# Ledger of designs, part 13: VH-VL binders against Coenzyme F420 hydrogenase subunit gamma (frhG)

Target 1, 258 residues: Coenzyme F420 hydrogenase subunit gamma (frhG), of Methanosarcina barkeri (p80491)
Amino acid sequence: TNKIKIGHVHMSGCTGCLVSLADNNLGLIKILDDYADLVYCLTLADVRHIPEMDVALVEGSVCLQDHESVEDIKETRKKSKIVVALGSCACYGNITRFSRGGQHNQPQHESYLPIGDLIDVDVYIPGCPPSPELIRNVAVMAYLLLEGNEEQKELAGKYLKPLMDLAKRGTSGCFCDLMYDVINQGLCMGCGTCAASCPVHAITLEFGKPQGERDLCIKCGSCYGACPRSFFNLDVIPEFENINEIIANALKEGESDD

## First folded at step 3 (VH-VL)

Design k29 (from i11 with heavy chain G33A S52N S99H, light chain Q98E; framework fv_iscalimab)
Fold by ESMFold2-Fast, scan of step 3:
Structure k29 (fold): chain C 258 residues (1-258), chain A 118 residues (1-118), chain B 112 residues (1-112)
Amino acid sequence: as target 1 above (258 residues)
Amino acid sequence: QVQLVESGGGVVQPGRSLRLSCAASGFTFSTYAMHWVRQAPGKGLEWVAVINYDGSNKYHADSVKGRFTISRDNSKITLYLQMNSLRTEDTAVYYCAKHGYLPWYDYWGQGTLVTVSS
Amino acid sequence: DIVMTQSPLSLTVTPGEPASISCRSSQSLLYSNGYNYLDWYLQKPGQSPQVLISLGSNRASGVPDRFSGSGSGTDFTLKISRVEAEDVGVYYCMQALETPRTFGPGTKVDIR
């Protein structure tokens, strides 16, 4: 079969990404059943050996005080063809990037980093949690990148390019990413979703447009993932406005016998 | 290592103008928000203004809005407070304060005294 | 604007005895990320303020273990387990949830 090996690698922090994938959209389960083998879906703290994978969906951030977790994430990179940082904790560290012990190195002091500070990441899916639809679309496009025909590989590359470019910007998901990709592109509709999603109230609306407060921003990327006009809402990418039809065509069970 | 040095304070008459400066050193000035906080003689702390890392966004307390303007020059590593139409109730020690990695003030200057009297 | 209040406004303690200061906010400082955006500052006589506690309970670098912060939402407490001579000064709570930043009126701590 042409099934790809998809592993779910769970680090520390945000578990909402797993809930989004498993519980909120039953169509994702059918995609995984039909086109992918789920190879690894345990918390890394509980497992020593990491198998070979085509696509690794890595959720959560890495605790630097846990030497085993640091080695596990590095081994995941070596054994995976495509590494996807799933959720704001994996992409940007979210609230977990702050030390629990403040500025002191005490027995309770722990540091949590986004995975991109330790390994190279191919694709970012920010959000807390990211939508089930986005996770489904990325999984299907990753499948097409690895196993599709030439036309499907080109389409998948076009779809994943913005998420790959986002990964290249690094592990600080600031309001400025929303500014560059949405507000400065004229796509903002003034809905206020970014302000509502901000855990530290760093975003205010002025004349219906969001304004970011640098000094309050913890660089978690939540505003970007929640924005309905970002490229995570596919209606802002004209060639993907019919994404459901594109996926259905790519995943046909077979041709009807004549 | 980290230092904030205020200057420009003095005695001025009501209605006049004064410009405060805060020279920073020991950290990457252009990546942090900066605040002005004042303290009238014998009274508590009162927040005055904030400016973000690149100067594109500013906020002023209602008591000084329209009269005071915060600004910064990242190439000179200096924070400013332009004070116009000064009133006797503006008499205070003015501190510049650095925003930290957490939303706290991790460093404060020594303050500069502004006295507004006839 | 968020209004901050403190109690007591003045406190005299015998060296080695504990001290407790309360701070209240007019609205919740607990945000959806699980943190309380409440900081504590100490101003010693003739000196600039210095940070003691951030995010409700996080001690700043160099701050002794005898200082602790607690509370959630609108009610916060700063405790000093054993007050020493160098702890004399005015203690301020400050909300950092929204701009404008607002301070409590301060609590003056003296040693007997």
Scores: ipSAE 0.000, ipTM 0.403, lowest interface PAE 16.2, mean pLDDT 75

Design k31 (from i11 with heavy chain T31R S99R, light chain S32D; framework fv_iscalimab)
Fold by ESMFold2-Fast, scan of step 3:
Structure k31 (fold): chain C 258 residues (1-258), chain A 118 residues (1-118), chain B 112 residues (1-112)
Amino acid sequence: as target 1 above (258 residues)
Amino acid sequence: QVQLVESGGGVVQPGRSLRLSCAASGFTFSRYGMHWVRQAPGKGLEWVAVISYDGSNKYHADSVKGRFTISRDNSKITLYLQMNSLRTEDTAVYYCAKRGYLPWYDYWGQGTLVTVSS
Amino acid sequence: DIVMTQSPLSLTVTPGEPASISCRSSQSLLYDNGYNYLDWYLQKPGQSPQVLISLGSNRASGVPDRFSGSGSGTDFTLKISRVEAEDVGVYYCMQALQTPRTFGPGTKVDIR
């Protein structure tokens, strides 16, 4: 069968860890059961054996004071061909970055880091939570990037490029990223989610579009991760108009066997 | 179109208080963060304070922290700087400024002179 | 606090000739997201400051293309390809990476 080996790694922090299970966990498992072999789910309480994986989907931020979590994330990098930061906490640390921007340092006694501060990350899937369809598409495209033919590798590279570029920018997100990647690209829907997510009230809507106060921004990435358009609408790219058919065909063995 | 007009400056003795105002027009005041920046006579610019659009978040430079307080009244479309325990080194032209992430949203008022001396 | 320095502090240019102003920060202004949090301002004689360039290299609306910003980390340059009479004034760099925001001492540009 044409199944990819996918691991789902859940990072757990110290006492008071803010990482929680996403509402789409059941949706993710259902998609993985249909299209891939789920080889591992890791939590701090479980047996800590991390298997070899084609793609690791890592969610949650890492408590730096939790030595075992730090070891687990480094082991995940070693055992995985492609590492995906799944969700805003893994990509940017989300609210854990509140004290890291140099604007407000006093209240944080524990250090919760996005995974990219500890290991190299190949792909970012921002969101809280990301859609199950996006997770499936990224996992399949990551596999095709590794194991596909030349045409499939080119297609996968094009699909993943925006998310790989996010990973290259690193673990700090500011309103300027939202401005350049979404607002100035004409992708903004004016929904106000970015403003609602900002812990320092640095973002407001004017004329239906977000306006940011640069000097109050603590670069936590919350606004970017919360934006439904921050990863682009890949469905409207001409090469991906038939994305569901492309994904389905990539995972099938020839139907001539029937 | 965008206009910021500072007022409230004057001569004041050390240790006293003064309140500066900045009246805004030509934009939706309640949607923007606002700044105070000062310039001592013949010297460079020094950032003083910033306030969020709704007044819920504020930051002050260490040189004025504990003595100056930035505030705003969105219903009056006015920004304020309350200056307490004034020192001779606070003598400067104080500018009101509106800033944002987009380059075309950076505007400054004409400034108001504060002189702290006996 | 991040300390900003500029060089030269004073510059006299023949009209039509280029000018270059250096700005240095005591800490890197290149953040993890790939942006340099440095802005350039111009204060013309008797006027309030006006923004020229933000985030290292992005010209403000209405700023002539003869102005350009470059550099990364701790070393930044503002270039004027052909200095005009209207460019006379004091140029300031400002870091926007962390509170407090700090300005350079300024560079005074005059025409001969």
Scores: ipSAE 0.032, ipTM 0.527, lowest interface PAE 6.8, mean pLDDT 76

Design k32 (from i11 with heavy chain G33S L102F, light chain L55Y Q98E; framework fv_iscalimab)
Fold by ESMFold2-Fast, scan of step 3:
Structure k32 (fold): chain C 258 residues (1-258), chain A 118 residues (1-118), chain B 112 residues (1-112)
Amino acid sequence: as target 1 above (258 residues)
Amino acid sequence: QVQLVESGGGVVQPGRSLRLSCAASGFTFSTYSMHWVRQAPGKGLEWVAVISYDGSNKYHADSVKGRFTISRDNSKITLYLQMNSLRTEDTAVYYCAKSGYFPWYDYWGQGTLVTVSS
Amino acid sequence: DIVMTQSPLSLTVTPGEPASISCRSSQSLLYSNGYNYLDWYLQKPGQSPQVLISYGSNRASGVPDRFSGSGSGTDFTLKISRVEAEDVGVYYCMQALETPRTFGPGTKVDIR
């Protein structure tokens, strides 16, 4: 075996999306084609059998009233060795999961859940949208964690640990996660990107210091995904400055079957 | 110097309306979420409502939901609480409160007394 | 709603002696980020409340070191090592984990 089997799953039907990942889907496919066998790509119009996968990249939230989508996500968990929640909608859900009115495109009684409320998730990649390079890096490192040698497993574990720890915190992403991971660690630059990304205007800055209003927070994780100093900006870690070469060398034994 | 000054309290009959104001100074009012907290005579504190920095989002306690509406005017640097369909159990000193860098209340107004009685 | 309880509800202390107040929540206030969303406030007679302790144990700016907070999850304690006349008032715990914010019933501290 010389290539990773990666599936891209877009939840169909009732997707309450605060962020469109449509543009990122094309970038993801193009990047992954260089390193992996793309074995599954579920689009809004598709009715497809879910295959066995090494790594499943799942985007979008799940509508509880859409029984097919609920079954699809559970089948994805069964057939995947590693499940990655891709984007803030998959990690933390959408404002519509609270059944709040105010969006004319969706019935008020529909419930949308982050995928972690329905299945066990191994890795979170928050973002609106996350970069194609980060998605590729996570997918490859997830494969190396499963199939690599001892040195590669240690490298992959080090790379993925922050994102695996984020998944263990659950499906509620709030300003408090930025406080814990960025602000209290002395990494905050006072740029205001977190405040600008908040869909319910629960985050502000005073003299460059961000603050959050927990009572207004819908726990969507958008602020975390938008933060340039959060640990999803992994390309600045010294051990990974040659990440492209590291990945290429790790997959060098892969042979084209053309 | 941060100051919060409430006004608009008084004696009112059940079923009537009152509008409370909180005049702020000494900080950038338009960057902070603001709260109303009340205290019935001789009783403890009860949270009433919160409003985002720009007024676009609000949340009210179940005991007042549908009757009270929090609002703000950033150009006047003033927070409001519109109280409709008042009940005797709404009798309380009403405080406006500001959170600081983190979620606790770092400044409170002096309070304004609302008495709802026949 | 998270229910907050305090004990004792009233306490009379000889000046210079210690005082201890307990606060309990109906569910854990320890969030996945490692913080307890529990704050302590003091309301002196005729005055508005003022913050004493945040996140269960972090003393607020300007608060004397004789005040300390401890505990985690559902059980919290506020201690005053040497009660002074200026410490007279009602002490409230408040949870800020879930909306709506809820307060304990208060503990009235008096001097003999």
Scores: ipSAE 0.354, ipTM 0.711, lowest interface PAE 2.8, mean pLDDT 78

Design k33 (from i11 with heavy chain G33A V50I K98R, light chain Q98E; framework fv_iscalimab)
Fold by ESMFold2-Fast, scan of step 3:
Structure k33 (fold): chain C 258 residues (1-258), chain A 118 residues (1-118), chain B 112 residues (1-112)
Amino acid sequence: as target 1 above (258 residues)
Amino acid sequence: QVQLVESGGGVVQPGRSLRLSCAASGFTFSTYAMHWVRQAPGKGLEWVAIISYDGSNKYHADSVKGRFTISRDNSKITLYLQMNSLRTEDTAVYYCARSGYLPWYDYWGQGTLVTVSS
Amino acid sequence: DIVMTQSPLSLTVTPGEPASISCRSSQSLLYSNGYNYLDWYLQKPGQSPQVLISLGSNRASGVPDRFSGSGSGTDFTLKISRVEAEDVGVYYCMQALETPRTFGPGTKVDIR
């Protein structure tokens, strides 16, 4: 049956489910489920008790005015071995939250926080949205980190390290992370996706090279998650050339082993 | 050949308004955020305001908030500072400066003197 | 707002001798990306400010090797290994970690 307990956890909003959930949630679950029956889908509003999980993929930010959501995310941390913040809202909060680089904004009615402000998070996958393949890879690698053999644990640790390091940087994602991880490493190809993703227009292209303004950055992480050369594109790293085959083999083993 | 040239300074009475301009040349103006920084006679530097590359986002120092408004016209390659309700303590040389992501000011204008007489 | 302080506020140096200027911030300027968002500017008499050092220790283009920046977090130092006549002016540190940007009060450097 289901050897790996991977949960996809959706945070509920203060408006009682009037906030639209990502339409790709069902598609993402189908992709994961097509591989060895390894996933559970949890919407916190629908669940009386949060089950134990090996890996929890938590999507969405937490409404502070919803006391039940706050308690549910804390319970998710307690019952999960590895917690993954999935998407820029979970990693960095709602884009209406301004921090240091933007307008003074004081919401009167609702406050949305990234999950890392309430619980410890092990892995960040920023994006709006991140690719289903990346989500699958992180979930499987997180499982192998817990339950794999020595060689699989070492590979999983190497794969997850950049995303674990990103989680250690906290709940503010900025263009500075892109500069540190991509541009200063010589990995930028000048595609402009980061500029197109910026909700406050803090990033431009000068002669095909991104220019960002720190003072205007609201630290939402959208540019980092959209960058094809950030650590989301691990296909260019020699240690991960066979990642798709390794993932596929791990999933087949889980499928056949009751 | 990057140049920033401020203009519009002068002597004004307290409570009046004045608009400063900064004409840019030698670079693609529309891809840089721009700043205003001022310096009172014999005093240090004080940051005043920033505007994004496209003018959609602005921030002003608390000392001038509600009185000063930064703006830009990318088609005219010019930065502006609209100064309302001027006070004697606003007397200063006003510099425009540009910054990128690495946020130091790599180029400054020559400055324009604003004197608010009492 | 982040408060910047400098020491000394005035310095007179014999030509060819070293000079050292300290800058302190009221909170850490070391960001999670490993950079210190502290820059140094020089304003020569009658001129606009010009950048000397960025991000704590990166020498700006065209700035002589005799200028160096060091420090991390809240305590920073600008050093001139041998002061020349052209170095006369007021030196400012500036934090660029948070808006509003804030400058130190300046250090006036004169030659004897």
Scores: ipSAE 0.006, ipTM 0.490, lowest interface PAE 9.8, mean pLDDT 76

Design k34 (from i11 with heavy chain S99Q L102Y, light chain L97Y; framework fv_iscalimab)
Fold by ESMFold2-Fast, scan of step 3:
Structure k34 (fold): chain C 258 residues (1-258), chain A 118 residues (1-118), chain B 112 residues (1-112)
Amino acid sequence: as target 1 above (258 residues)
Amino acid sequence: QVQLVESGGGVVQPGRSLRLSCAASGFTFSTYGMHWVRQAPGKGLEWVAVISYDGSNKYHADSVKGRFTISRDNSKITLYLQMNSLRTEDTAVYYCAKQGYYPWYDYWGQGTLVTVSS
Amino acid sequence: DIVMTQSPLSLTVTPGEPASISCRSSQSLLYSNGYNYLDWYLQKPGQSPQVLISLGSNRASGVPDRFSGSGSGTDFTLKISRVEAEDVGVYYCMQAYQTPRTFGPGTKVDIR
C-alpha cells in the first residue's frame, strides 16, 4: 500500500471542517489506516513543525497581525505539492471577516484573510462545514492524481477540475458565483439556504429562485458555502455516478501496487 | 435594452492572428457568463468558448483549444476572443452570446465575419 | 460530448399548415430538479439566432403561442401549429446540460 502524506493545518475560525471529516467513519478510517499518513495536524497529532507533505488540507483564515501564522501558511505552501483550502473560512474568509476573534476564543485581531490572499491555492472545498463525503472524495482523488495509474490520474483530474477552477477565481465569494455555478447551470433546488446564510440579507427568493442585491453583497462566500449544489454536483457527471465504488476499486488497486 | 456589438473581424491569411471584441450594454456585465459561438458559411452553430463573470474560469472547444483565448475586461464592459494560428476552417461569423438566469443564451450580438484565406 | 441530432434537416411548408421538428440527444438532458436542459433557437435569414423555447417547453418572451416545445430526456419536439411567412429560417436545438454546449445540425424551414 503506498501512503501519501496528508497534513491538516488549522489556522483560525470554525473547526467544523475537521468535525465533518471525523463524521465520515468509513472514508476517514480507510484514509488514515490504509492509504494516507496524517503528518501535520494541529488538533490530532500536536506536531510542532511543518513537514513536507503531498497534500495539505488548510482550514481557517489567517490573521495578518499574527506574524507566526503568516509564516506558517507560507511554509505550508513551500512544503506541499497540493494545497487545498478546506471550508469557506479558508476559501473566502466567511464569518471570520466579521468576527475579529475565532471560534476557539482566539485573541482579537484586526484583519482575517482567506489563505488565497497570502499563497497560491490549488483546490477549494467550500462549505461551513463541507460534507464528509466531499472531503474524503477530494483526498482520495488528490492521492490518485499524484500516485495513480494513467487512467486514475485522468479521472482524478476530471473530478478535481471544478474545485481547481474555483480556486482560480480567488478569494472573493459573492452571489455572482452562485449565479454562475448553480443558478445559471440549472442546479438550484429553491431551498433558500443561501438567503438564510447571508449576513447582510442581500439575497431574496422570487418564485423559489434566489435574487441578489449586488450593492449589499460583501463577498464573504457564505451563500456559496451553504449551497448544497455549489460543489459541482456529482450526479451531473456520469463517470462519478458510482463514486463510492470508484473509490473502493481505486484503493484495492493501490494495495496490489505494493 | 440589452445590446451586444461585435467587432474586429476581417480577412486574414492562415497562421495569422485576430482579436475580436464584444461591447455590452443594458445589463450588469460583471455578473454574467459570456460565450462565443461561430457559424461557418452555410453551416450550423458551433460553440467556441465560455468565460465566467469575473474572468477566472474559462473553457474552449477542443477544435480551438491552445489557439483561441477568451477574456473580458469588466471595467470596459467588453468581451474578447484572441484567435492565434488561424486556419481556413476557422472561417465563420463569430457571435458573442449572453448567458441568462438559466443556462440559455438570452441575447446574441449581430456577429462579425472572419475569413481565413490566402 | 453530448451529440444532438435533428429531423428533418429541411422542410417546405404551405402557409397556415403545421410543422414539427424532432431533436434527440445522445444522453438524457433531464436533471434531478425536473428540468430538461434543452433550448430551441431560430435564425432568420441574415439575422442572429434568437431564443424561442427554453428548458424544453417554456416559450421565451415575445414568442407567439403557435410555437410549442415538448419532450423529456432524450427526445424533444418543436411544433409550429400554423406556419407563417415570418417563421422562415433555420431552427436549432441546443443542450445546456453540460459543457461543451452542443447544437443540433439545424432544420431549415421554407415556405412554398
Scores: ipSAE 0.000, ipTM 0.387, lowest interface PAE 17.2, mean pLDDT 75

Design k37 (from i11 with heavy chain G33S S52T, light chain A96G L97I Q98E; framework fv_iscalimab)
Fold by ESMFold2-Fast, scan of step 3:
Structure k37 (fold): chain C 258 residues (1-258), chain A 118 residues (1-118), chain B 112 residues (1-112)
Amino acid sequence: as target 1 above (258 residues)
Amino acid sequence: QVQLVESGGGVVQPGRSLRLSCAASGFTFSTYSMHWVRQAPGKGLEWVAVITYDGSNKYHADSVKGRFTISRDNSKITLYLQMNSLRTEDTAVYYCAKSGYLPWYDYWGQGTLVTVSS
Amino acid sequence: DIVMTQSPLSLTVTPGEPASISCRSSQSLLYSNGYNYLDWYLQKPGQSPQVLISLGSNRASGVPDRFSGSGSGTDFTLKISRVEAEDVGVYYCMQGIETPRTFGPGTKVDIR
């Protein structure tokens, strides 16, 4: 029974993110029970040492003034084969970036950054919270990328490529990413979900297509994570319409070999 | 035809207040963010402020933050700049400008002159 | 704030000769989407600014093809292949990648 070794590491998050993550953790454990061995599930602020992991799912943003948390995230990178920034707080700062460095009259007391500003990140999964199924799929594909046969590695590479490309771009998270990946690719359906999700009301629809004000974008990634046609909703890509069956079949084949 | 017309400029003493207006026409005003840009006599262009399509969010340049407030009235199709605690260095022609997500200013008003002197 | 600089600050050109204006930014204006968020504006004497070039190289509607923009990252150039009397004015580059938006100091173009 070769299950993937996953660590769930929790950095500092906003109050709303912490509540959402608490609810999501139970669902994640149930979904992953058949596909993964959870080596460790920790809030980083509470950890005395960080274990070796195949895949680290890191939630929350990093406070620059908390030197212990900065060192802990760097140790997590060194102990992990694949690092996944899980959720908009880890990817883009999301609401923590908005409240700490956003456009409001309250003075900034601390600097909270996405984890990609401090360490190399292999995969981005925006959302607050991301779906348990998406988290499971990324974790399984990350495992297959490391330990699968040649066919499985090719499949995993195709699945993860858009999320890995986002990680390589860094912590931009702006409406421009949505424009580049969805609107300019002809994938936009004109549904308006991006405009509805924008906390600073920087996006409107004109002629059925979203149009944003670049100067007012706080780069939180909410519009991109909410978009049904973005690569974060990979189940709408024709090659992955039956992703649950693809994953189940890959795991059955892996069990036969090992 | 897109048109932006500024008004409200004039001569004022330091420490006083003035409100500028920009009347828009030829496009759906309520769907675009709007900007104010100024130009002191003989100097270059300086960005002043931006406001979202519905007026819910605003950003002001550090040089005017706390003194100037951008606002809009979509029912009147008009952009405003409330200028308080005016200083001599605020003397400039003030332009309103329209942009979208692609950030260039495709339309500018003709400008209104504000002179702050004793 | 991103600082924009221009060179030269003034230029006198014989009619029909070419002109070249440089713009430099303190930070890269090339975004992950492949666009350079750099625009060029012309302000003719007594008039409002008008857009000439957007996103580094895209000529605005109605702008003659003698105007061209080039460059990437931090170094940009505006070229006028043959300067005409109507081209007299002050040319400004502007970055639109970050708030606050910032302009170069301007390049004044005159003819002999």
Scores: ipSAE 0.012, ipTM 0.479, lowest interface PAE 8.6, mean pLDDT 75

Design k38 (from i11 with heavy chain S99H Y101W, light chain Q98E; framework fv_iscalimab)
Fold by ESMFold2-Fast, scan of step 3:
Structure k38 (fold): chain C 258 residues (1-258), chain A 118 residues (1-118), chain B 112 residues (1-112)
Amino acid sequence: as target 1 above (258 residues)
Amino acid sequence: QVQLVESGGGVVQPGRSLRLSCAASGFTFSTYGMHWVRQAPGKGLEWVAVISYDGSNKYHADSVKGRFTISRDNSKITLYLQMNSLRTEDTAVYYCAKHGWLPWYDYWGQGTLVTVSS
Amino acid sequence: DIVMTQSPLSLTVTPGEPASISCRSSQSLLYSNGYNYLDWYLQKPGQSPQVLISLGSNRASGVPDRFSGSGSGTDFTLKISRVEAEDVGVYYCMQALETPRTFGPGTKVDIR
């Protein structure tokens, strides 16, 4: 089996996604040693150029007034086989869309966009931050999609399809996506995380049921990314209930590229 | 038994001010955003404004922005529309409305008539 | 702002005959979640508006099955399979995709 090149590209916004990746210590170490080269990472390696990558995990939103950042994201797309938007900042802009710097009201203000407004994105991993387990699962499935046998490629494609479908929906995330994907599907737990995450107070709960005001929504995706019952959570995909076993089998414990 | 009851309409001269009220009952007022919609005599419906459940966020239609202000008092279970610098084209029946889970209006008030004339 | 138009503006129907009303939007109302944010309302004489069809094709609670909505993107249709006396009024389409919400000019339906 060949090692694949996985890069971590940091743009701007919160660093929660990076912390989630780092907190997946045992899984990350095994992936780095056995199956992947980490070639561009802000915290783990001091690399100042955009290398060729098989999988790019891109965190954060892009400042339009920063010419270097705009060129970096475009170069990342060209240098990568698979581009993953990691976290709600990269997928939807999150709170950075609402930032005073995100308005073109005066010359000194800066505009921040989700990466999908500037480049094509293959896979979305929403969250603020996404779980370390989900990040590990996507990384392993991306590996299998590129380097696995026919059965493994089919499995990986099946796992990643929902996240690829979400990327096709674009960079505007609203409470209406929770209504469609979670609440109307009977998956809502009434936890209130969506309401707590809304920066413009457009969501509240009545008797455990979320109520949303789309007319005041800034479409930042925070509510959707923070939802524990959204499309990306492990328990929402019945076929992958035994994901830890599936990953262990795919990685073949004890096999290494020495 | 959801009800929305508007009041405060009447005849007023151009340039003056008027405040409309909408008394709500039969639902948890403090958990819903509220809207104002108006209808000029013999004409169609025109959306006016929206306010968040807690009153911290508002949006007004361009035709009334800077002149009208939507507000609410959750302790009084009442929605307001403060109308300043009234113009003859503001003459209309004003409805308060709410929506439920999804964006369509499930309940409307009976409306209150505002006539702006000399 | 999204501009809504309706056709016809007035319609007189014999009781029991079908009626069809068209609504057009200046921009697509199909959102990335698969819903068309287009609703139909009826305003009967002397009454407040009431919802008939939501999200393009979903019949509201209590609305008779003779009412149906269809269409996607920019072109929508409200159909009444058999018009009854209680269906007299003005029918409005409304978009709720973008703020401000906007209504069509209305279609007045009368019985002959």
Scores: ipSAE 0.369, ipTM 0.752, lowest interface PAE 2.7, mean pLDDT 79

